VH-VL binders against q10491r548to677. Designs and how they scored, part 1

No score or structure here was measured in a lab: all are predicted.

Target 1, 130 residues: q10491r548to677
Amino acid sequence: KVFKLGILIQNEKVRKDRLLSNREVGVILTSSQLMFFKNVYWISGLLDQLEDFKRSHSFSPCYFSPHLTSLSADYIIPLSDLVAYGDGSRIENELYSFSVKQKNQRTHVFSVTNVDELNDWLVKINFVST
Positions, changes and structure headers below are counted from each chain's first letter, unless a header gives other numbers; antibody chains are not in Kabat numbers.
F is the ipSAE of ESMFold2-Fast. E and O are both the ipSAE of ESMFold2, at different seeds. Each is the mean of both directions, binder to target and target to binder. V2 is 0.75 times the mean of E and O plus 0.25 times the DockQ between their complexes.
Where letters were taken out, [cut] stands.

## First folded at step 1 (VH-VL)

Design p01 (framework fv_praluzatamab)
Fold by ESMFold2-Fast, scan of step 1:
Structure p01 (fold): chain C 130 residues (1-130), chain A 123 residues (1-123), chain B 112 residues (1-112)
Amino acid sequence: as target 1 above (130 residues)
Amino acid sequence: QITLKESGPTLVKPTQTLTLTCTFSGFSLSTSGVGVGWIRQPPGKALEWLANIYWDDDKHYSPSLKSRLTITKDTSKNQVVLTITNVDPVDTATYYCAHRGYYYGSGKYFDYWGQGTLVTVSS
Amino acid sequence: DIVMTQSPLSLPVTPGEPASISCRSSQSLLHSNGYNYLYWYLQKPGQSPQLLIYLGSNRASGVPDRFSGSGSGTDFTLKISRVEAEDVGVYYCMQALQTPYTFGQGTKLEIK
């Protein structure tokens, strides 16, 4: 089951030159994993399909279920002992960042451009991770 | 809203140590990717970058001044401190601190500046 | 160190006319990530500098659309399509490709 899909800005490891190194990544939140895809075009295709589905079914209750049986993520973070957190701080008056940390593992930092998206990711990740 | 303000002595004698404090609001230096820089401007002259400090306590200094400069932060107080040792009349300048924006996001560097503090070095 | 050279150093302009300021770097400011680390600042008389343009061509928040930045590598231009009285001040370019960050000498824009 897919709880949320979208595109996040992933912050790469700090480089000595301190230059811009943000990366857009496709993200799928399932009941057990956060799956990450370097191919943003593929995720964009799924988002387009979802919007078309919503437009076609706006006058009756329906749901969208993408076919995920044979997907190969570039990397995966299991949801066990995982927490997503952000203090609502703004980066550069434009981006909202949040962190994702699994017990005894490295912290991953992501950014979104919209506070509603920030809150949605935090709520959904923490909901399924419990 | 991001605001910064410099404070410190307005008069310093040659050979003394100059300490300047930048107090800010509207952002945290615990936020990943963010930093604060110091820039100075001698009267009637161009801007000169001095140092940056970042959220992870990484520090960069102007090589010509590095032996005389120390930059530190107190994240809980929203303060950044610049220290310049062995000052000379040529160090007379207006000193600014500025917000160094998210380097792996928008890339806006020195988008908000303090009002500046004039420091005169004379005997 | 990267040396930044601005031209002209003095720019008298009649209100309503366009203005153009050149900034040249001693080496390319284009990083392998595709961005030019070139910034434009305006310092109005008695005020702190304010950011106008970041990463070569992006207009900062609150900056009027009459300001535009262009160029790549070593040759950059700041243009004001129609100069207004409030635009008087000293314009500086800065490179942030590598430390030390370096500024140009400044261009003083004055109303004729």
Scores: ipSAE 0.006, ipTM 0.577, lowest interface PAE 9.6, mean pLDDT 82

Design p09 (framework fv_praluzatamab)
Fold by ESMFold2-Fast, scan of step 1:
Structure p09 (fold): chain C 130 residues (1-130), chain A 123 residues (1-123), chain B 112 residues (1-112)
Amino acid sequence: as target 1 above (130 residues)
Amino acid sequence: QITLKESGPTLVKPTQTLTLTCTFSGFSLSTSGLGVGWIRQPPGKALEWLANIYWDDDKHYSPSLKSRLTITKDTSKNQVVLTITNVDPVDTATYYCAHGGITMVRGVPFDYWGQGTLVTVSS
Amino acid sequence: DIVMTQSPLSLPVTPGEPASISCRSSQSLLHSNGKNYLYWYLQKPGQSPQLLIYLGSNRASGVPDRFSGSGSGTDFTLKISRVEAEDVGVYYCMQALQTPYTFGQGTKLEIK
């Protein structure tokens, strides 16, 4: 089940150089994983399909469930023992940052342009993780 | 208003352990993307980076000094502590702590510095 | 380790004249995100270092517009368009592309 799709700005720590990679990445939040895609155009197309699906299925309870079996994520973060956190503050009228961390694992940092998007990601990731 | 202040002994003897504390205000190490670093400067010489600690308790050390350095934080007290073991006269320097970040938005290292504390290593 | 080399090491300048300081890195400081992880600091006599320029070319808060940073990759320049007496001190470049963070050896700017 897909809980959220979107595009995040990735700020991953590079190994020993402690730097962050800045790029837009496509993200799919499922019941068990965060799946990341470097091809943001593919995710953009999927978001368009989701909007069309919602417009067509406004009646009976139904959720968008794409076939993920053939998808090759560039990387995956399991949701077990995962927490997402962020302060919601905007620095110099720029981006809102949040972190995703598993117990005893490295922290992944992401940014969004909107505080509502920040809160939505935080709520949904923490809701499905445990 | 971000401020930092170093404290610790001004004179230590060779082979002893040096402990320095950085007390800060105007930010918290519970905020994602932020960190505190330690930099030293021997009299009349260039700046040398020693260690960083970040909001997620990630720690980085100068490779040449790593076996002698320990950096820790107490987020509730707004303090970062640097420990250097087995000091010798070469460790004589002014020690600074400084604020910084590593994110795309908060990615400016050492934008605010403490006043520095001179530590002399001699018998 | 990335080695940072500054030139000149000593820069005597007459007030009102321009000054330029060069900083070279042993490997590129340009990240895939398009930013150069190069920083300039000024240490006035008896004071702590203060940030002048971040990410290659951006002036820090409160820094006069007579200061400018330029360059990309391995070659960087700090320019002062008209030097004033309060600009005396030691200028350092630093790379924060990878640990250990490394500083140049410093350039001492003096008034003639």
Scores: ipSAE 0.000, ipTM 0.558, lowest interface PAE 12.7, mean pLDDT 81

Design t10 (framework fv_tislelizumab)
Fold by ESMFold2-Fast, scan of step 1:
Structure t10 (fold): chain C 130 residues (1-130), chain A 122 residues (1-122), chain B 107 residues (1-107)
Amino acid sequence: as target 1 above (130 residues)
Amino acid sequence: QVQLQESGPGLVKPSETLSLTCTVSGYSISSYYVHWIRQPPGKGLEWIGVIYYSGSTNYNPSLKSRVTISKDTSKNQVSLKLSSVTAADTAVYYCARGSDWLGEYYYGMDVWGQGTTVTVSS
Amino acid sequence: DIVMTQSPDSLAVSLGERATINCKSSQSVSNYVAWYQQKPGQPPKLLINHASTRESGVPDRFSGSGYGTDFTLTISSLQAEDVAVYYCQQYYDTPLTFGQGTKLEIK
């Protein structure tokens, strides 16, 4: 089951001096993992398909199911012991940031353009994580 | 199609400077890192260094005093210069694409050039 | 510098049988390990990222596992085209370092 599809802005930080930079990544949250895709255009297409699906199935308890079993994510984070958190801090007064961290692992930092998206990601990631 | 192509002289004399170019097509070097890796005949892989999309560099400490990596974004090219070469610098030289993805400083190098052979001999 | 040590140096496996290659780091590298396949006269090809994530287009028979200092690449059913040298690589810290390579042959 897919809980959320979206595009996140990844905040990049290096151990040695490199300018901080942002890039877009596609994200699928399932019942067991976060799947990440460098191909943002493909995820954008899935989001369009989801909106079309919702429009055509507004009176039925139908489930949107992209064929994920045949897909290869560029990266996967298992949800076990994963915590998502954010405090409404902003990057350059434009973006809302949140972090995800597994026990004894590095913190990954992402940004979204509005606080409702921030809260939706936090709630859903923490809901499905063990 | 995404492609990296190394070019440069096949032979270089001891004490001279080796100069190689990596020409990138199908994407912009502004959005990715470019690594240089070498492989002496019959031996394993050795990382030389990287140039980030910002233009900053990081070099293998064993080569740092002799290595310069630079780029020309308008030509979509990355250059490697290795000074004071010796026979130990004889190797196939590769350029490869990298990125910091999902908070990782480096990610595995997913696209490699075919390699260019450099022989250091008098 | 982080040293990556592979075992064995060479391995001969029959077609259809399981091949296992090990890689050990001199200090914890978390899961920041990649695996590469190199055939004669060709550049290395990325197979596995982040210790266990298969790259797009890489056959299902390849899998990676491990965390910290001990990592494994497994080929569940060896095919003729799998004859190659395999390298592990850490990207936890610079300089980036590779294992010495494991030569996989058919017997």
Scores: ipSAE 0.012, ipTM 0.539, lowest interface PAE 9.2, mean pLDDT 80

## First folded at step 2 (VH-VL; framework fv_praluzatamab)

Design n01k (at its last look DockQ between E and O 0.13; V2 from the best seeds 0.00; counts 0 for: pae E 4.4 > 2, placed apart)
Fold by ESMFold2, look of step 2:
Structure n01k (fold): chain C 130 residues (1-130), chain A 124 residues (1-124), chain B 112 residues (1-112)
Amino acid sequence: as target 1 above (130 residues)
Amino acid sequence: QITLKESGPTLVKPTQTLTLTCTFSGFSLSNARMGVGWIRQPPGKALEWLANIFSNDEKHYSPSLKSRLTITKDTSKNQVVLTITNVDPVDTATYYCARDYYDSSGYEGAFDIWGQGTLVTVSS
Amino acid sequence: DIVMTQSPLSLPVTPGEPASISCRSSQSLLHSNGYNYLYWYLQKPGQSPQLLIYLGSNRASGVPDRFSGSGSGTDFTLKISRVEAEDVGVYYCMQALQTPYTFGQGTKLEIK
């Protein structure tokens, strides 16, 4: 099951006084994993399909093309013992950053352009990872 | 092969402005992951960081010296210039420039390659 | 400012024996990204400094396996498993977590 999908900015890690934006990455949160995709084009297509479904207010099931279970991620972070948190860092205009940490693993830093999106990602990741 | 070399005056009088040039080869400040820093070492004393400049023209200065320091770059000439105003004998030191480099593999060198240094004496 | 304190300041060693140098910081050097922003340098006599260890425990390119860095937070150690004549010089730790970047006072390693 998919809890959230979207396009995030993956930031390069730097010393405390430098957090550099890097590139867009497609992200899918499932019941067990965060899945990451370097090619964001198809994620944009899925977001458009989801928006069209929401506008319809239909009782009909939402159908994605391609099927979500056929997707191959470029890398995956399992949700076991994982926490997401905001560190308050901003490195570009209108960007809000948060971190994703798994015990004894590297911390991954991501940014979004909207504070409501930031909060939604944080809440959903932490809910699913407990 | 990556090299850096410091150049500038050997002797400077108090109150004058000290200008040091770092000329480097084997890397370019057109690369977003590159920076150059300046570090000095008074005779017989520890190393002291002065300033950094990065490819995007972001600059950091030692807070205690900030009012006297200016760092600039010329990417086409592979040069970084440090200026120290109103020098006095306590500024006598060997001055080094060094590369500050990181890559996508998790390497963060933080002054991984240094020039040979240049001794500057401030005396009347 | 983060103060870096090294010990000992002078370290005479018999060739072939181990050596250990301590570095303590006045604040934790552990970033939320999981790295300790602690660096070790060797300045051989008459030479400029050279990087030995980056991010607490990683050997720089070309540094022999006999050098190792360890520690986290505020306490760090550089070890040389078997000291050789070429290892003489002054060892510095440095923090690059936040400006101003600061160095320890140095540890002079000498052959007995």
Scores: ipSAE 0.076, ipTM 0.613, lowest interface PAE 4.4, mean pLDDT 83
Fold by ESMFold2 at other seeds, look of step 2:
Structure n01k (fold): chain C 130 residues (1-130), chain A 124 residues (1-124), chain B 112 residues (1-112)
Amino acid sequence: as target 1 above (130 residues)
Amino acid sequence: QITLKESGPTLVKPTQTLTLTCTFSGFSLSNARMGVGWIRQPPGKALEWLANIFSNDEKHYSPSLKSRLTITKDTSKNQVVLTITNVDPVDTATYYCARDYYDSSGYEGAFDIWGQGTLVTVSS
Amino acid sequence: DIVMTQSPLSLPVTPGEPASISCRSSQSLLHSNGYNYLYWYLQKPGQSPQLLIYLGSNRASGVPDRFSGSGSGTDFTLKISRVEAEDVGVYYCMQALQTPYTFGQGTKLEIK
């Protein structure tokens, strides 16, 4: 099951040893995984389909093409013992950053342009990862 | 105003574990651009970097001491804790914690604000 | 590890005169983003270090404009245009390009 999808800014290293630079990544939150897509076209297409569905005022369920289960992630983080955190403060270029950490594994830093979207990601990731 | 303060024992015996707490105010580690580092200074000697921790829980350790160091944080208490295992007289030093901060303007103030320091003596 | 070498290690200065401290790194501190990850600190007697210069040449908040940093790559200089009594202490350069972050040996500035 999919709890949230979107395009996030992944922060990369600024110093040689830090992971704080920026690039777009597609992200899907499922009941068991965070899935990452370096090619954001698929996620952008899904988001566009959702917007078209909302404008059409259809009574029918929204059907995605391609089917969500057919997507192959470039990288996956399992949700066991995972936590997401951040304060929602505005930073570089109106971006709001949060971190995703799984026990004894690397930390991933992401940004969005909207504080409400930041908080929604945080709440949903932490809810699913319990 | 931004402040940091180190606390912990002043005298520790060899082989014991040294635990130091950095308590800070005026900033939060919930902000993704924030970090705290630990630096020590043996009496009469140069400064030596030990470890950093950032808001995203990214951690860096001095390679020569990595097996003995653990850095953790408690964001709700504005605290960072450094643990040094199996101490020896060579670990006698003043220990500082300091803020590591950057912003969108290109500011990178590695250790831009320091605590007052705490002297730890390791002696049998 | 990047080795940081300061000179001189002791610097007696007459009040009102200029002072210059050199710092050399064993490899370039210039990142591909155009910044030199070099920092200058002053540790006044009995005090904690305080940041003077960040990224090679930028003065930290509240630092008087008589302090200036210059250099790039492996060779850096801290200059004080007119030394005052409050400038007494030990000056350290530090690199933060990569871990371990490393400091120079320190330069003790004293007023004659």
Scores: ipSAE 0.145, ipTM 0.559, lowest interface PAE 3.1, mean pLDDT 83
ESMFold2 (binder alone), look of step 2: mean pLDDT 91; pTM 0.942

## First folded at step 4 (VH-VL; framework fv_praluzatamab)

Design a10
Fold by ESMFold2-Fast, scan of step 4:
Structure a10 (fold): chain C 130 residues (1-130), chain A 125 residues (1-125), chain B 112 residues (1-112)
Amino acid sequence: as target 1 above (130 residues)
Amino acid sequence: QITLKESGPTLVKPTQTLTLTCTFSGFSLSNYRMGVGWIRQPPGKALEWLANIFSDDEKHYSPSLKSRLTITKDTSKNQVVLTITNVDPVDTATYYCARIEGYDFWSGYDYFDYWGQGTLVTVSS
Amino acid sequence: DIVMTQSPLSLPVTPGEPASISCRSSQSLLHSNGYNYLYWYLQKPGQSPQLLIYLGSNRASGVPDRFSGSGSGTDFTLKISRVEAEDVGVYYCMQALQTPYTFGQGTKLEIK
């Protein structure tokens, strides 16, 4: 089951001398995993397919079930012991940041363009990770 | 298939400006954080990195050459341009452009995976 | 700048025998994220460089399993388990931990 699809902006230094400003990553939140995709065009295509599906079938997004294999994700975080948090602080081009951290793993920082999206990601990640 | 090709003058006089264009196919600098870098190789010498540009227009330059280097991109034409001002005979080299595939999301690295054929530029009077 | 030093600079090898190339950096290439920002490239005669190994030990797509990379921090090794004629060329290590990216001097592998 897919809880949320979207695009997040990665706002962390992944190398010693670089800031990953403006890097977009595709994200799928399922009941068991947070899946990341380098190809944001692909996730945008899925979002378009979801809108077309809803228009044609009048079903909730929870009943749109694209066939995904774990092999297609660039990285997967299991939801066990995963916490999402943020203070709504702005970074870069007026973006709202939040962090995700799995027990004894490094923290990853992401941004979204509005506070409603920030709150939606935080609520849904924390809800399904319990 | 992914291809890159360098173009520009083969002979440049000292003090002039050298402009090199990298034209590529099989990928775009508009989809996600991908990049193109420039590397040169003087005859009989080691490879020397010059500059990188990424899809988000992030730019990095060799510090020793930074004042002489400009890297730009035209995403719609699939081109990256490197400009070197005030050239000297020591700038004689084969110039390569190479693709930078993004990075492993969690490791945060980038590397050159596909290279152009190279273009030899001779700087002499 | 980080200085990359290769040895040997010239490596004559009998076909079918193993070959080993060393690369040393003036500073540790191990980042706090756990990865070594060390890469190996092969430049065959008259050709452009091609990627062999990324992040110290990971074989690039299409690279035969006879090639392997190892090491951490400041000392790295590229091994070829059984050298073939098509392996001739100049091998370069590169660091990308910090700018400027720097290359070793190159090791020329030749068939005896």
Scores: ipSAE 0.015, ipTM 0.558, lowest interface PAE 7.3, mean pLDDT 81

Design b01
Fold by ESMFold2-Fast, scan of step 4:
Structure b01 (fold): chain C 130 residues (1-130), chain A 124 residues (1-124), chain B 112 residues (1-112)
Amino acid sequence: as target 1 above (130 residues)
Amino acid sequence: QITLKESGPTLVKPTQTLTLTCTFSGFSLSNARMGVGWIRQPPGKALEWLANIFSFDEKHYSPSLKSRLTITKDTSKNQVVLTITNVDPVDTATYYCARDYYDSSGYEGAFDIWGQGTLVTVSS
Amino acid sequence: DIVMTQSPLSLPVTPGEPASISCRSSQSLLHSNGYNYLYWYLQKPGQSPQLLIYLGSNRASGVPDRFSGSGSGTDFTLKISRVEAEDVGVYYCMQALQTPYTFGQGTKLEIK
């Protein structure tokens, strides 16, 4: 089951952040993993399909389920012992940042354009990562 | 054991395209901490960095060569490919691929393991 | 681009004597995380480069303790306390603070 999909701006906080450009990444949150995709156009297409689906199902719960069984993620973070948190930090252009971290692993930093999206990612990641 | 090995032509004519493949084992570019870079060394000269590729297809190129360079990866085959267009004799060099890696213990390797190198001669 | 400058370029040494190589960067290599992103490599004749020192002062796995790195910001030094015949080769410093990664011009250590 897909709990959330979207596009995040990846802002790494380790040395590699100085060398790796801040980039948009496609993200799918499932019951067991955060899946990352370099092809943001494909994720944008799925987001458009989700919005079309929501418009067509105003009287029913949204059970959007695209064909995702053959997906090959460019990178995966398992949700086991993963915590997502925001420290109130903001970056250039007033973007809102949040971090995800597994026990004894490096911290990954992402940003979004508004606080509602920030809170939605935090709530859903922490809910599923139990 | 971690290994990298370069392969490609040993002789290329001026104006042709040079394609080099780095095949590696013992790590994967699906890991965000992993990257592979290409470095070259003309005979008797210093090392020169050309390009890096990381997970998520994050790519960096030497600015002076960027218009001629393309770096790609095939994660399922553990291969990284460097392409150089419009070669000339100044591109004659030994070409190396090397791993760029860091871990959670504070180790940051930056080309900690190198391939054996492949000499490419650009000559008519 | 950050420019890396090594001195000396040629270093003849007698076995058992110490050797010292300097590396200077045009900009500070000290990151806000407290690390200097400077690396030392040895290229023995006919071989690939091998990592000696990472992050300014840390010996890579398998590197003898007679090798040490020191310095911070823009000035770095690689020291060999007692040079052995197997240390012959060209030594390079490299910065990995920002792209493009840049190497020094190399220091050729040879036995007298």
Scores: ipSAE 0.007, ipTM 0.564, lowest interface PAE 9.7, mean pLDDT 81

Design b02
Fold by ESMFold2-Fast, scan of step 4:
Structure b02 (fold): chain C 130 residues (1-130), chain A 124 residues (1-124), chain B 112 residues (1-112)
Amino acid sequence: as target 1 above (130 residues)
Amino acid sequence: QITLKESGPTLVKPTQTLTLTCTFSGFSLSNVRMGVGWIRQPPGKALEWLANIFSLDEKHYSPSLKSRLTITKDTSKNQVVLTITNVDPVDTATYYCARDYYDSSGYEGAFDIWGQGTLVTVSS
Amino acid sequence: DIVMTQSPLSLPVTPGEPASISCRSSQSLLHSNGYNYLYWYLQKPGQSPQLLIYLGSNRASGVPDRFSGSGSGTDFTLKISRVEAEDVGVYYCMQALQTPYTFGQGTKLEIK
């Protein structure tokens, strides 16, 4: 089942002391993994369609289930032993950052444009990872 | 056009606190690709890195000077400030601020554009 | 701390001749992403340093083709194929793989 779809700004460190990349990525949160897509245009269209279905009360996460089985993510982070946390950092254009880390794995840093969206991602990721 | 300019006192007495401001234009620290560092050069000596600050407020300091250094930014004013406490004559140097930047072409320029430098003399 | 060692420290060159400067690091500057975090700067007399080479071998914008950087890991070279009068100054290598960022001692290139 799909718990959340969205577009995140992915930040990645080239060295231990700074970020290298700042790119938009499409994200699908399922019951077992975070799926990432470089094709932001496709995910944007999917988000618009999701909102339309929600307004009509005919949408459910299982509606996209057959479609998701045919999708190839550009990369995947499994949810096992994964924690998402915000460190309170932000920048002037109102970007709010949060980190995602599995035990003994690299930390991934993401940003969103508002605090409500940040809280929603943190709650949902930590809920399904438990 | 991208420019950086250092400002601060040119003469400081031993034990005082030195505050230097870097004012820049043509880029913003609201861009996560951007950072600003401070480098100094004592007369006739080599370059010495002091501190970096990046868009997400990540800060790094020279370990030998860390207890004396503070780096801060004001993104809305395009300014980065370096403070050095308890100065002594060995801190006499030209102080530079410089930009860190990368782009989508694979460019990663540590200190790719430098300010003109400001000479600070520490003397009684 | 990573120690950067340059040689020679003084380099007198006749105009039109090639010049070569060595930079050695006490630890490998090669990151798992495939980049060497080594940079070359030129400081002309009375001026601020200017970036010549980034990530070991890439020329910075506006830098003439006669400048080239090479090497990997702990051993790096800056070459000038034909030295011109405006190349006079002090050349510095710097590592930015980890903090503290460290510079070499500098190589002073002078016209004979």
Scores: ipSAE 0.013, ipTM 0.578, lowest interface PAE 7.9, mean pLDDT 82

Design b03
Fold by ESMFold2-Fast, scan of step 4:
Structure b03 (fold): chain C 130 residues (1-130), chain A 124 residues (1-124), chain B 112 residues (1-112)
Amino acid sequence: as target 1 above (130 residues)
Amino acid sequence: QITLKESGPTLVKPTQTLTLTCTFSGFSLSNLRMGVGWIRQPPGKALEWLANIFSYDEKHYSPSLKSRLTITKDTSKNQVVLTITNVDPVDTATYYCARDYYDSSGYEGAFDIWGQGTLVTVSS
Amino acid sequence: DIVMTQSPLSLPVTPGEPASISCRSSQSLLHSNGYNYLYWYLQKPGQSPQLLIYLGSNRASGVPDRFSGSGSGTDFTLKISRVEAEDVGVYYCMQALQTPYTFGQGTKLEIK
């Protein structure tokens, strides 16, 4: 089942001391993993379907099941021992950033344009990761 | 078409402040994928990196010159300005500005497009 | 600071013959993301530098197939399979793994 679907800005260091990569990625949060998609337009279509479903089923938004395959995901992060956190940092005061980290793994940094979206991602990731 | 062009004085006296402007077209520093750097080349010598500025106003300076360098941008005018204080004859060089760029296809071009360069002579 | 060392500094080549330029870094340029932050530039006489190779081995747009970059970590090579008159100029490697960005001292390729 899908808990959240959206588009994030993936931030990463492309050089040792620089944060230079800011790419849009499609993201699906399921009960077991975060799935990342390079094809943002495909995710936009799914997002529209999910929002229509939510409006029709206002009290059951977490049971939306599109035909997902791991084959279509470009990258996957398992939710085991994963924590999502915001440290109040922003990219030039324009984007709201948050990090996700698993024990003994690298930190992944993402941004959104809206603080409400940031809080929603943090709450939902931490909820399903436990 | 993407272009960059340097402008500023061609002759400055020792101890003065040198100000160079890079004016560019075909891209904007409001784009998070973009940056502009300054590189100089003394006559007959190798290229030397001076400073970078990125769309998010992150700045980097050559450590040996940092106390003398200031880099700023005016995003609305498509300009980046480099200031060098207390110049001396060893600062005589051709000064270039160049674009730093990446895209979603994995192209990370560092200085992929360069201006024509402007020769600055420091002498009395 | 990372020091970049090129060899040879002067490279006379007969047209149609291959050419090879070495670039060595004092520290590894391989990032944990799998990329080598090594770049090759050509400066033709009287012109601005132009990008030839990015991230160690990728040809920049418009660069002929006869140019290739190879290497990883601290040892990099730029090869020209068949040198043409238009290839005359000074070749520079540069690292952008960390600031300050540093260039090699340059290799002057000349037709003999």
Scores: ipSAE 0.007, ipTM 0.560, lowest interface PAE 8.6, mean pLDDT 81

